# VH-VL binders against Cytochrome c oxidase assembly factor 8 (COA8): the designs that were tried, part 25

Target 1, 167 residues: Cytochrome c oxidase assembly factor 8 (COA8), of Homo sapiens (Human) (q96il0)
Amino acid sequence: APERGAERRDTAPSGVSRFCPPRKSCHDWIGPPDKYSNLRPVHFYIPENESPLEQKLRKLRQETQEWNQQFWANQNLTFSKEKEEFIHSRLKTKGLGLRTESGQKATLNAEEMADFYKEFLSKNFQKHMYYNRDWYKRNFAITFFMGKVALERIWNKLKQKQKKRSN

## First folded at step 1 (VH-VL)

Design n16 (framework fv_ebronucimab)
Fold by ESMFold2-Fast, scan of step 1:
Structure n16 (fold): chain C 167 residues (1-167), chain A 121 residues (1-121), chain B 111 residues (1-111)
Amino acid sequence: as target 1 above (167 residues)
Amino acid sequence: EVQLVESGGGLVQPGRSLRLSCAASGFTFDDYAMNWVRQAPGKGLEWVSGISWDSGYISYADSVQGRFTISRDNGKNSLYLQMNSLRAEDTALYFCAKSIYEYGSHAFDIWGQGTMVTVSS
Amino acid sequence: QSELTQPRSVSGSPGQSVTISCTGTSSDVGGYNYVSWYQQHPGKAPKLLISDVSKRPSGVPDRFSGSKSGNTASLTISGLQAEDEADYYCSSYAGSYTEYVFGTGTDVTVL
């Protein structure tokens, strides 16, 4: 059976973990950092009287979070995998083992690792540019909808006052 | 009834222009990203262009970049594709397709019948 | 942008299972869980069969299932029937929220 409690596991290729809010929560809850993306997930509360506009905002925020979590989990896993492959390849070229005489993992010096970082950044430059563009667009949209929801809530509150004033 | 209806296709000579329209009904048009997908006779599907709900984000396939322009009019529940500098290779059935999620992403759940564009002398 | 790679054709007999692969890169199929599958009968518009790698829309039989491993997504049709004879296409989100790529397509023949 799946584990019950604070964590729900996702066995998808990206390795993304999911976290559950405390029982009986009536507010949005912010979880601990995800193991793979290192981002804190937000678990959204769904109110009984959620308007269509509020639902649209919540779904946009949820979809944006899922997209963001997937992107960073995959990026972090790719970075770690390629880094390990690079280190192993260079150690093999030097005729060195994967462990030092003290039993610790063998590492490369900063000069050797600079080649990896430069190549990784160059290789992923376009991907990160598209990510940043989408991230800005999504946050602009979220901010805009948050404004619309705030105005809707103010308007609804004013409508109630208007009705009471007429009576 | 949720549906998309394309129009504006026809026979056109190379180098000329054509404008396609897609009329949407049965759903809140301004909540969803919209796409154009084409299929050349006897060949596979090719994504052509997409536009977000607010027209704030637009993308094109490399094959049409600089020649085609996607646009939408949310007040008319309509999607458009302006095709300039048409080539024989643009000959295809053009489908209008709705994204499943409001902010784009991942699947096309509603498709029109398509409108045929033939670029020939 | 590159197309996703699918086998040109797959065939099977009634009651058999067939699997169609869809191979991309870490920037599309491998990067996101946003893979969809479409069925197209001759002369008709495509119909959504699977979204989000494995999610079936209402009205799609459970004989159709989707999965993904690394850069390859798969559509499996179990209990193959004559009506399943059609062209099948995969599609993936390609790193931009309005950018998508389609597969080369697979012709499924029920013999």
Scores: ipSAE 0.007, ipTM 0.570, lowest interface PAE 8.4, mean pLDDT 82

Design n17 (framework fv_ebronucimab)
Fold by ESMFold2-Fast, scan of step 1:
Structure n17 (fold): chain C 167 residues (1-167), chain A 121 residues (1-121), chain B 111 residues (1-111)
Amino acid sequence: as target 1 above (167 residues)
Amino acid sequence: EVQLVESGGGLVQPGRSLRLSCAASGFTFDDYAMNWVRQAPGKGLEWVSGISWDSGYISYADSVQGRFTISRDNGKNSLYLQMNSLRAEDTALYFCAKTGYYDLSYPFDIWGQGTMVTVSS
Amino acid sequence: QSELTQPRSVSGSPGQSVTISCTGTSSDVGGYNYVSWYQQHPGKAPKLLISDVSKRPSGVPDRFSGSKSGNTASLTISGLQAEDEADYYCSSYAGSYTEYVFGTGTDVTVL
């Protein structure tokens, strides 16, 4: 049979649950925390007169949200999976069952779990570093496009003022 | 030898219910996640539902959510699928499949022979 | 649930190599290295051929190999033999939200 460990982690899918914003909205809407990523999804408002530049900014924000949701959904799945593997392995080593006398899932004490947390953080250190790097890169790009959109809006306002003076 | 044997299939009318069973032998049943996968006549494979080793995590395909219920009895080495509000499009051979580990993210390393469900008036 | 796209059929002569593609999205094939391949002979249950993109279970000949690039996974059968004539399905883990998605299936014929 095939085995799978924490080392076989790859880029997660978006993991974003379906979220329906109110029908009559002129603002972005924030949903409940996603079941898998534990992050709140945002449904972005699309104005009828959205410029190509505004569309690029919105798509970049949507893509960044999707990327962020994918990362944390995968991280949480991997954590849960490895935690269960660790608990199961330790209970088998002790000759204990997987459930308590009350029928609840058996667990280890805090001291025993400390070893798992240390190992998990250590193994995922580089992955977290790459996440932070990409997070900064994405936010830099978003800030850059926000600036471009702001300049476009200033230019359009100036053009409209000029047109009003001509009429 | 590791074996999965499905039963409970048959002819059933639309809107009715049917319960499938899968008997496992040759491995420690409560160490592995279990799944139901179906195949309509002449069509491809479709994952239906899965259940973790302890029934703590259960998942369904959108097409069956709210109508089907997966369950397991580790003391009897058995997996079940309760199918309610059956539709013609549920007609398929239903396979019981074991993952390589206790959760649902692992491939299906062992399959049963399947049990045929026909939904027709 | 959406399916992964496979060619309907591929064919080859004994001793040749054939390749089956399996195209998904960033939420399944592109998002994970958890692609599996299953072989199904007529009237039989599927058999696991490849797991985790390229890993062969015990008993699977090394002439079966898997790979992945972006959103597309591939199964290559080298030294094609008569017993390889079967339906082949890819499958990908699609996250805890969706779990699994199967490919449309490919019929391999040995000429």
Scores: ipSAE 0.000, ipTM 0.457, lowest interface PAE 19.6, mean pLDDT 80

Design n18 (framework fv_ebronucimab)
Fold by ESMFold2-Fast, scan of step 1:
Structure n18 (fold): chain C 167 residues (1-167), chain A 121 residues (1-121), chain B 111 residues (1-111)
Amino acid sequence: as target 1 above (167 residues)
Amino acid sequence: EVQLVESGGGLVQPGRSLRLSCAASGFTFDDYAMNWVRQAPGKGLEWVSGISWDSGYISYADSVQGRFTISRDNGKNSLYLQMNSLRAEDTALYFCAKDRFYSGYEAFDVWGQGTMVTVSS
Amino acid sequence: QSELTQPRSVSGSPGQSVTISCTGTSSDVGGYNYVSWYQQHPGKAPKLLISDVSKRPSGVPDRFSGSKSGNTASLTISGLQAEDEADYYCSSYAGSYTEYVFGTGTDVTVL
């Protein structure tokens, strides 16, 4: 499902977009890090003469980027939530409130936090293994289609050379 | 006794304003996120607005964004909803609800009995 | 914001099991494991039945169970009792701090 906040948000009267991200005329553009995933999105350049094979490659790369963005946004949110829950639980067990006498958020020491990080990594081991498996499958598919596109481009150049020689 | 008690509801004309209050007791109010949820007569629940324990995170349903303002006073164990530019569609029983977590995310484990807001000429 | 989709009504006899579905999108039910279920009797405030997809708060009978597959969460009530006749609502975290979305609600009738 598409991200709701990633589309053009500023439009002029009559529906014309006022603001758009800067883009190079003939190249992919790399954006700023996403707030939630902390990954930089790539805005793909679409050639005027894009072949069906080139389109398949681009769509696969776009889909892989969206999948990757969603995975890390969810992972970071889960980490943040569980970290806060762990801190709250430990402070409550000690009979302490969520704020210090100065009004700051109460914190745990490094040794206590190390226990959380170890448990979080252990708990998410299987999830990260499945992510890596899917990541490799997606990159294999991308590499395969890149190879096909490269062969198509070589063939087209060879056809052009033959046409020049026949003159 | 863990309790939330809403007040401030009533009959109000379209375009006018109304302020709802929710008084909390029996738990440490400033340790939890708080929410407003409404229910129109004979209809389902609709989440309206939420606020974290420290007011650092605030969110609104699209239907009320720009018209309603949620706020809290931790020293008074109270949650508020300032409702401006009221519409007939805002007619509902308004519930105050406590999140199980201080910054939101989880679930609403404590609910008030609600205060009725009727927007009619 | 879109509501989560639930059937309008479900009915069963005492002792039977009934299941209520709650369908959303990848940005709510499908994207997070933060789905809750609420029971509401006529004229009363809602009561939390299930949190985090399948976790029961203390005091909720184990005949209430929750699950999720893809974009659809389900509440199952086994050993249906007369007191279970109520409206049931699902709710999901909606991807921003303190933001939630509710389901359309399901009326459970005990025959």
Scores: ipSAE 0.000, ipTM 0.481, lowest interface PAE 17.0, mean pLDDT 81

Design n19 (framework fv_ebronucimab)
Fold by ESMFold2-Fast, scan of step 1:
Structure n19 (fold): chain C 167 residues (1-167), chain A 121 residues (1-121), chain B 111 residues (1-111)
Amino acid sequence: as target 1 above (167 residues)
Amino acid sequence: EVQLVESGGGLVQPGRSLRLSCAASGFTFDDYAMNWVRQAPGKGLEWVSGISWDSGYISYADSVQGRFTISRDNGKNSLYLQMNSLRAEDTALYFCARVYGELSYYAFDIWGQGTMVTVSS
Amino acid sequence: QSELTQPRSVSGSPGQSVTISCTGTSSDVGGYNYVSWYQQHPGKAPKLLISDVSKRPSGVPDRFSGSKSGNTASLTISGLQAEDEADYYCSSYAGSYTEYVFGTGTDVTVL
């Protein structure tokens, strides 16, 4: 059965990164770059008294991170797979083996590889343009909510200062 | 108090299999990534394999890929290395090491004493 | 995968400084700031000396310092002492959350 302690009142958050977070941390923790996406994941700290607005910002940042990680992991996998298929196809056309006598992977010269890069870039141009558009929209939304959270924290500090002055 | 203890090493013939174990104590084992690092007699350190806290990420050195399998049992605070198709060049002292992953740290902060594997006829 | 390149040996007299280089590629030392250094005395397990390029864990003397430029990390031992005579290894994170590479190792001799 699922183990739950008395202090575990919340549902487990979605988008948990697959890295070892600090055992006792009261702040965000940044992991190493992912092998597939080459992006660093962030483990977000959840305060005990997180406001609804702070929760919305955190969830938006987590969702954006997951979207970004998946996009680049898929893009890098596609690039590697298509590059390998292109090299294999060209070597087969030239009547060459896939490996050298030393066991190293046979490769094409820079001029031949330039054809692959041009094809890959043109094929993925529209996909990358849509990614950039969505990336900007997500970062704009995050910046907007960061501003709202900052204003809320300023207002709360002012309210606390007023209460202390009334004492 | 915090310690790692390796076991399972010994003399084996080429082509055979051996399973190494690493027993962890004094810390919350399932909070840490774990690694195997080996050192051939008179040679340097060579990273062999690593596994994340939840077994979701696993990596191997090219020299052991397809022959070795790393695994962990968090309920038993134990790390394992299943070594198949052993070769003479696998002869080494095998260390179990913990990765310290706090803030910006990615280093092996706790090491076991090692267990010796000798592959020879 | 390729190992990080270190000089085979360096030597110095007590009180002098020695520097050990550790050269990799853009996929390890050049790509990440997760370089660590280990000291190993004969018959002992390695001991963490430096993490994150330049950070010393508790108990490591300030005589040990680390730095990095491009694809090369360096460990400098100032005020060299007899007990510093040991093998030194660099290591770098190399991509996945669980992938690392070690240097070839450097034997430090104090006379």
Scores: ipSAE 0.000, ipTM 0.480, lowest interface PAE 15.7, mean pLDDT 80

Design n2 (framework fv_ebronucimab)
Fold by ESMFold2-Fast, scan of step 1:
Structure n2 (fold): chain C 167 residues (1-167), chain A 120 residues (1-120), chain B 111 residues (1-111)
Amino acid sequence: as target 1 above (167 residues)
Amino acid sequence: EVQLVESGGGLVQPGRSLRLSCAASGFTFDDYAMNWVRQAPGKGLEWVSGISWNSGSISYADSVQGRFTISRDNGKNSLYLQMNSLRAEDTALYFCAKDSYFGEYAFDIWGQGTMVTVSS
Amino acid sequence: QSELTQPRSVSGSPGQSVTISCTGSSSNIGAGYDVHWYQQHPGKAPKLLISGNSNRPSGVPDRFSGSKSGNTASLTISGLQAEDEADYYCQSYDSSLSGYVFGTGTDVTVL
């Protein structure tokens, strides 16, 4: 469709990706990758009769997405900056320029880059460990609330059948 | 043609209120975040406020927080700025400006501005 | 208040090159956010001149170029022409303010 073919994007001062889902969608919609985090945002559908419990689940999922987006945006910027600084330092030590004769950025071989990745991982070990811990905690909470929402929906269906019978 | 047209500016006394409007045309208004940027006579640009495509995210400069309210009506392709408790230092040409695309944080389309003068 | 720092004025003769610096801090340019440049002629709205540090929008001559390194960004105008006489502003995003910041502005005069 024309509407779907047009990629919608908006930019919030907060840096979280905001895109417009198909206008009459009854489901969650997945957008294009964020420039900084390289993660695809999910725009959550809001039902007309959203319960307080459903709202809590949706807000928890939205908050988790925002947390995840910000973590990876910051991590990717830090990685890119430190990688460039590492490459420049090693090239300077060798007496080489930052660009090749053809004008391309000068690169280090895979073995030298392995040293950078090893150093970066070691330096950021605690940060990545805390991210993984928080990621699992957040997903556990989401799963728990999904279960509660599912149970609520079952009870609502049962109440609806009972009311229909009593009438 | 793609354009933004501001209106609602004028002379107003300190402590009073004024409401600015911005009419958008030539692009899908509800796909983009919108901003207000001001410029005092002979001075530089100052970002005032921004609003996401669905009004779900709103931000203000510290200088106007609590006094100004940004809003939008996507059905009318319009952006608004409600200015309360106006001060002499709010005197400026007020531009509405469109965000380019997600993550760039650039303003690719600007209106011509509407002048707000706060004076006794 | 947090603003990006620019020189107040820069001047040159037709055909020469001028460079305008834009210096930020760790919460904006230093944090890796892109820098954008605007040109404003007297009595007119600003026009986007450079986006994303170095990209030229359609219609912008190739004699305008941008670059960024560390906490600073630069706009270079080569082959200076009379119509380049204008105010130039840099702009970025600031994470500590959760909002946009503009430079102090530079007046370019063509002698």
Scores: ipSAE 0.000, ipTM 0.465, lowest interface PAE 17.5, mean pLDDT 79

Design n20 (framework fv_ebronucimab)
Fold by ESMFold2-Fast, scan of step 1:
Structure n20 (fold): chain C 167 residues (1-167), chain A 122 residues (1-122), chain B 111 residues (1-111)
Amino acid sequence: as target 1 above (167 residues)
Amino acid sequence: EVQLVESGGGLVQPGRSLRLSCAASGFTFDDYAMNWVRQAPGKGLEWVSGISWDSGYISYADSVQGRFTISRDNGKNSLYLQMNSLRAEDTALYFCAKGPYYFDSSQAFDIWGQGTMVTVSS
Amino acid sequence: QSELTQPRSVSGSPGQSVTISCTGTSSDVGGYNYVSWYQQHPGKAPKLLISDVSKRPSGVPDRFSGSKSGNTASLTISGLQAEDEADYYCSSYAGSYTEYVFGTGTDVTVL
């Protein structure tokens, strides 16, 4: 079982795709989730004959993924920090320590935490609105370039077919 | 396909130490929180300790706090429980249980091992 | 850590329905929708029966259903069968990372 895990294989009915090495995948590869963003990154396969439009689309998708990862990593870190500060502040106001009598980390109940969640959501409302706007803009751009790549592929196939018929 | 196998249990004298291991297979071990749950003979289930996918968050039941240490080795797909200052009350079958996927909001233990018996007796 | 309160035993006849209660506090059962139920046959490991109050994993019959009201979660077994004779445990997320609490357990007897 350790021997089998040492070399990762892309499992498929075809023997060819089982063979693809992890460091230089034959296809797009989905990585483990990022520690901070909780998002799984996609590592894009680069064809030998990638067109300029295909390259632009790939780079746009990569840049959008990086932007998305960065946003959620920052959001999650901010949430965690402010949550800890809120809990600490409320426990101090109540005259309670950060730890229970048993030594466990002290927590607030769901009703008390509802105040924090409402405040956090309200405080970050505009930030999330701008995130959604930019996310939609990026996805529109990706869709647009996907369309251009599709048209390029159709045109290339038509040119190839025409040459074949003329010959 | 997915399974957990506990080991390291046995007979031990009060005040001594014992280390339990849990070997995971059939899933991406480092994506999931892991837990230890025990059951004394003829008694109910008691949650003992939990550890997040990255070991960033660790929790213990009050009954074992300061005596037990949970740890994991993601490179070996293994979970551990170091048990110090053992008491007769720690006598139980110790189960390894797969916790939530770190991205998922669900908080259930979907896969359990068969358990390893720890008997603390003089 | 305090346990969630369950009745020690419930009994029913084949084809009837039985309900098991699981009572906690606002910091566990009442505070979150993360209640799970486990079935344990003698000499076996526990098996997940219900997650997230009412969600059935694949392979669990729809005879098993879960619900929650306030600080009390309930497991209902309809069309009770002989193989349902087992111990049943509730469990809840306890409001802190990787922290959980189990119920006292209920022995279901099929008469």
Scores: ipSAE 0.000, ipTM 0.462, lowest interface PAE 17.1, mean pLDDT 80

Design n21 (framework fv_ebronucimab)
Fold by ESMFold2-Fast, scan of step 1:
Structure n21 (fold): chain C 167 residues (1-167), chain A 123 residues (1-123), chain B 111 residues (1-111)
Amino acid sequence: as target 1 above (167 residues)
Amino acid sequence: EVQLVESGGGLVQPGRSLRLSCAASGFTFDDYAMNWVRQAPGKGLEWVSGISWDSGYISYADSVQGRFTISRDNGKNSLYLQMNSLRAEDTALYFCAKDQLYYGSGTYEFDYWGQGTMVTVSS
Amino acid sequence: QSELTQPRSVSGSPGQSVTISCTGTSSDVGGYNYVSWYQQHPGKAPKLLISDVSKRPSGVPDRFSGSKSGNTASLTISGLQAEDEADYYCSSYAGSYTEYVFGTGTDVTVL
């Protein structure tokens, strides 16, 4: 779990952890879940003869992955921080310590936590709406470029077919 | 590397005041609870005071309650101990210690200590 | 606060083992699994040796081990070495956020 985030001066979480695909891989490779975002990063295979269009698609997918990882790392950190602050504040108001008699971290019951979830969802509603809007825009762009790449590959295969036909 | 450097100790008359400081580096100071622990010459360790990351929780040993005030300045990575109405029995080496508690969760132990600053209360 | 009770001194020869007890109440040692042990050489700051009753921080040899039964925690040092000659303190969470209590301390002598 991320440790920084208590003060206004908090820096944004770093980007996605870098990882190496297995040696001799000729496919996209999926890594383990990131500690902060809980999302699995994809390492994209780069063909020797990658077209400019294929490169644009790959870069768009990489940029979208980094954006998505950053958003969820920030949200998970903020949720954890605010949840602990809320629990801490409520326990203080009740005159209770942060640990139970058994030594476990003190917690609030589901009814009390409902207030936090309601507040968190309400104040983050606009941010989540903007995230969804941008997520759909990015996926539309990716789908559009995937279509262009597919058409390019079909056209190239047709060209190859014509060359074979003439022989 | 983590470093804690105490300062402000010295010779002081009974009934007077003294302020100790601890400068922290090598970790995100504003995420962790901090503590003061003292040791009288030739005696054992005594926990004095603790403060949470946000100054929302503060606690004191019975022996110093009402006389000492712990505080922190997260912007300066500094911990303080204001000592009022000093007594001969407050004579000790005062250590600054980092807790593993962050944001109110974690384990309860002092993973890093400073070298201490000596406070001598004598007439 | 009431201190946790430790023996004033324990001794052993090189290669032997010694055990230091730390006795509290149900509101500290007996109530929680948050017991730590610290080693202090003369003129130096204490160093964390054991946390959470039995967990060793990186760099602490496995010949140091911790345990707990009821209101009493124990530190065992096996294969005693000359460098183990030091003061040892237990500490426990005392039932309130940021509140701790230390043991009376034990002087370990390597004969």
Scores: ipSAE 0.000, ipTM 0.449, lowest interface PAE 18.1, mean pLDDT 80
Fold by OpenDDE, second read of step 2:
Structure n21 (fold): chain C 167 residues (1-167), chain A 123 residues (1-123), chain B 111 residues (1-111)
Amino acid sequence: as target 1 above (167 residues)
Amino acid sequence: EVQLVESGGGLVQPGRSLRLSCAASGFTFDDYAMNWVRQAPGKGLEWVSGISWDSGYISYADSVQGRFTISRDNGKNSLYLQMNSLRAEDTALYFCAKDQLYYGSGTYEFDYWGQGTMVTVSS
Amino acid sequence: QSELTQPRSVSGSPGQSVTISCTGTSSDVGGYNYVSWYQQHPGKAPKLLISDVSKRPSGVPDRFSGSKSGNTASLTISGLQAEDEADYYCSSYAGSYTEYVFGTGTDVTVL
């Protein structure tokens, strides 16, 4: 049986946002940007009387957030690595490595970097298409459940008003 | 002339901490990534840690991850290695090694090495 | 961290040629042209011999040459001299900046 070389999945460390909202918070909190994804995490409030529909919405939002955090953490890592490799390879080919004659650090120009960005975008085009598709699907689902929760809340308020009029 | 001078080595007990220093001279220190490489007695070279010129990139070998911390002070032309939770396996001559080229333009080799500082972890 | 594989020892007579192999993976030697070679005499710091697979720094004799094929880099020492008796280490970029891997080392003996 050929030993499947363990692809070291560069698992971007799941940066568990160490941000803890105050215990008595009655609303959602937005944390600082995550160091890997650069996305601000949201800590979702859990009501004491959370309805099953509200719970489903909250879970869907949480899952979508985690998915988004993981995607961008990995994407940013990949981008950084490939960008670095590109810069190194190009400067190596040019025989550059130190300071310019003016004493400035040698870097690639904007035109050369434009080639990197074009190549990177081309290479990752399909990945970004799938991300966008899934992003829209998830957000559509969230929006749909938001609408349902809103209707449920209206209905519950109406029932409470009727019960108060009957007593 | 490029010089790298390691210091801070010595005899230490397991679980203790030690801080190594490398004093750099003869080149523009903040243009180059710096590394720690160690060699256990009678063994090969082992890369330990690297740090970019601006400390923007830091890496560690799996063997030292979570225990060692590399840092630099460009104003003092100094490289540091904070070693915590030392183990017998950390016994080695520790070299300071300079990357050949500036970060972003380098070819990933070490053109200058210090003479090393000996770290012995023993009970 | 996976070490690059080198032969433990290589020997040759004065004037002969010896070759040291350095075998890695596609994530190191196989993936990049950032292979370097170092010579280390007993009790001394390593010295850079070869950069970029095949480039010789100033002061390195032309007897030393580097090459690469697939996941294997090679150091060839032509016209072996007594002063070439030393440990030789390959090194490679390990896929991230400031990450390096060394070979297991090769003891070269001049007979």
Scores: ipSAE 0.007, ipTM 0.586, lowest interface PAE 9.3, mean pLDDT 85

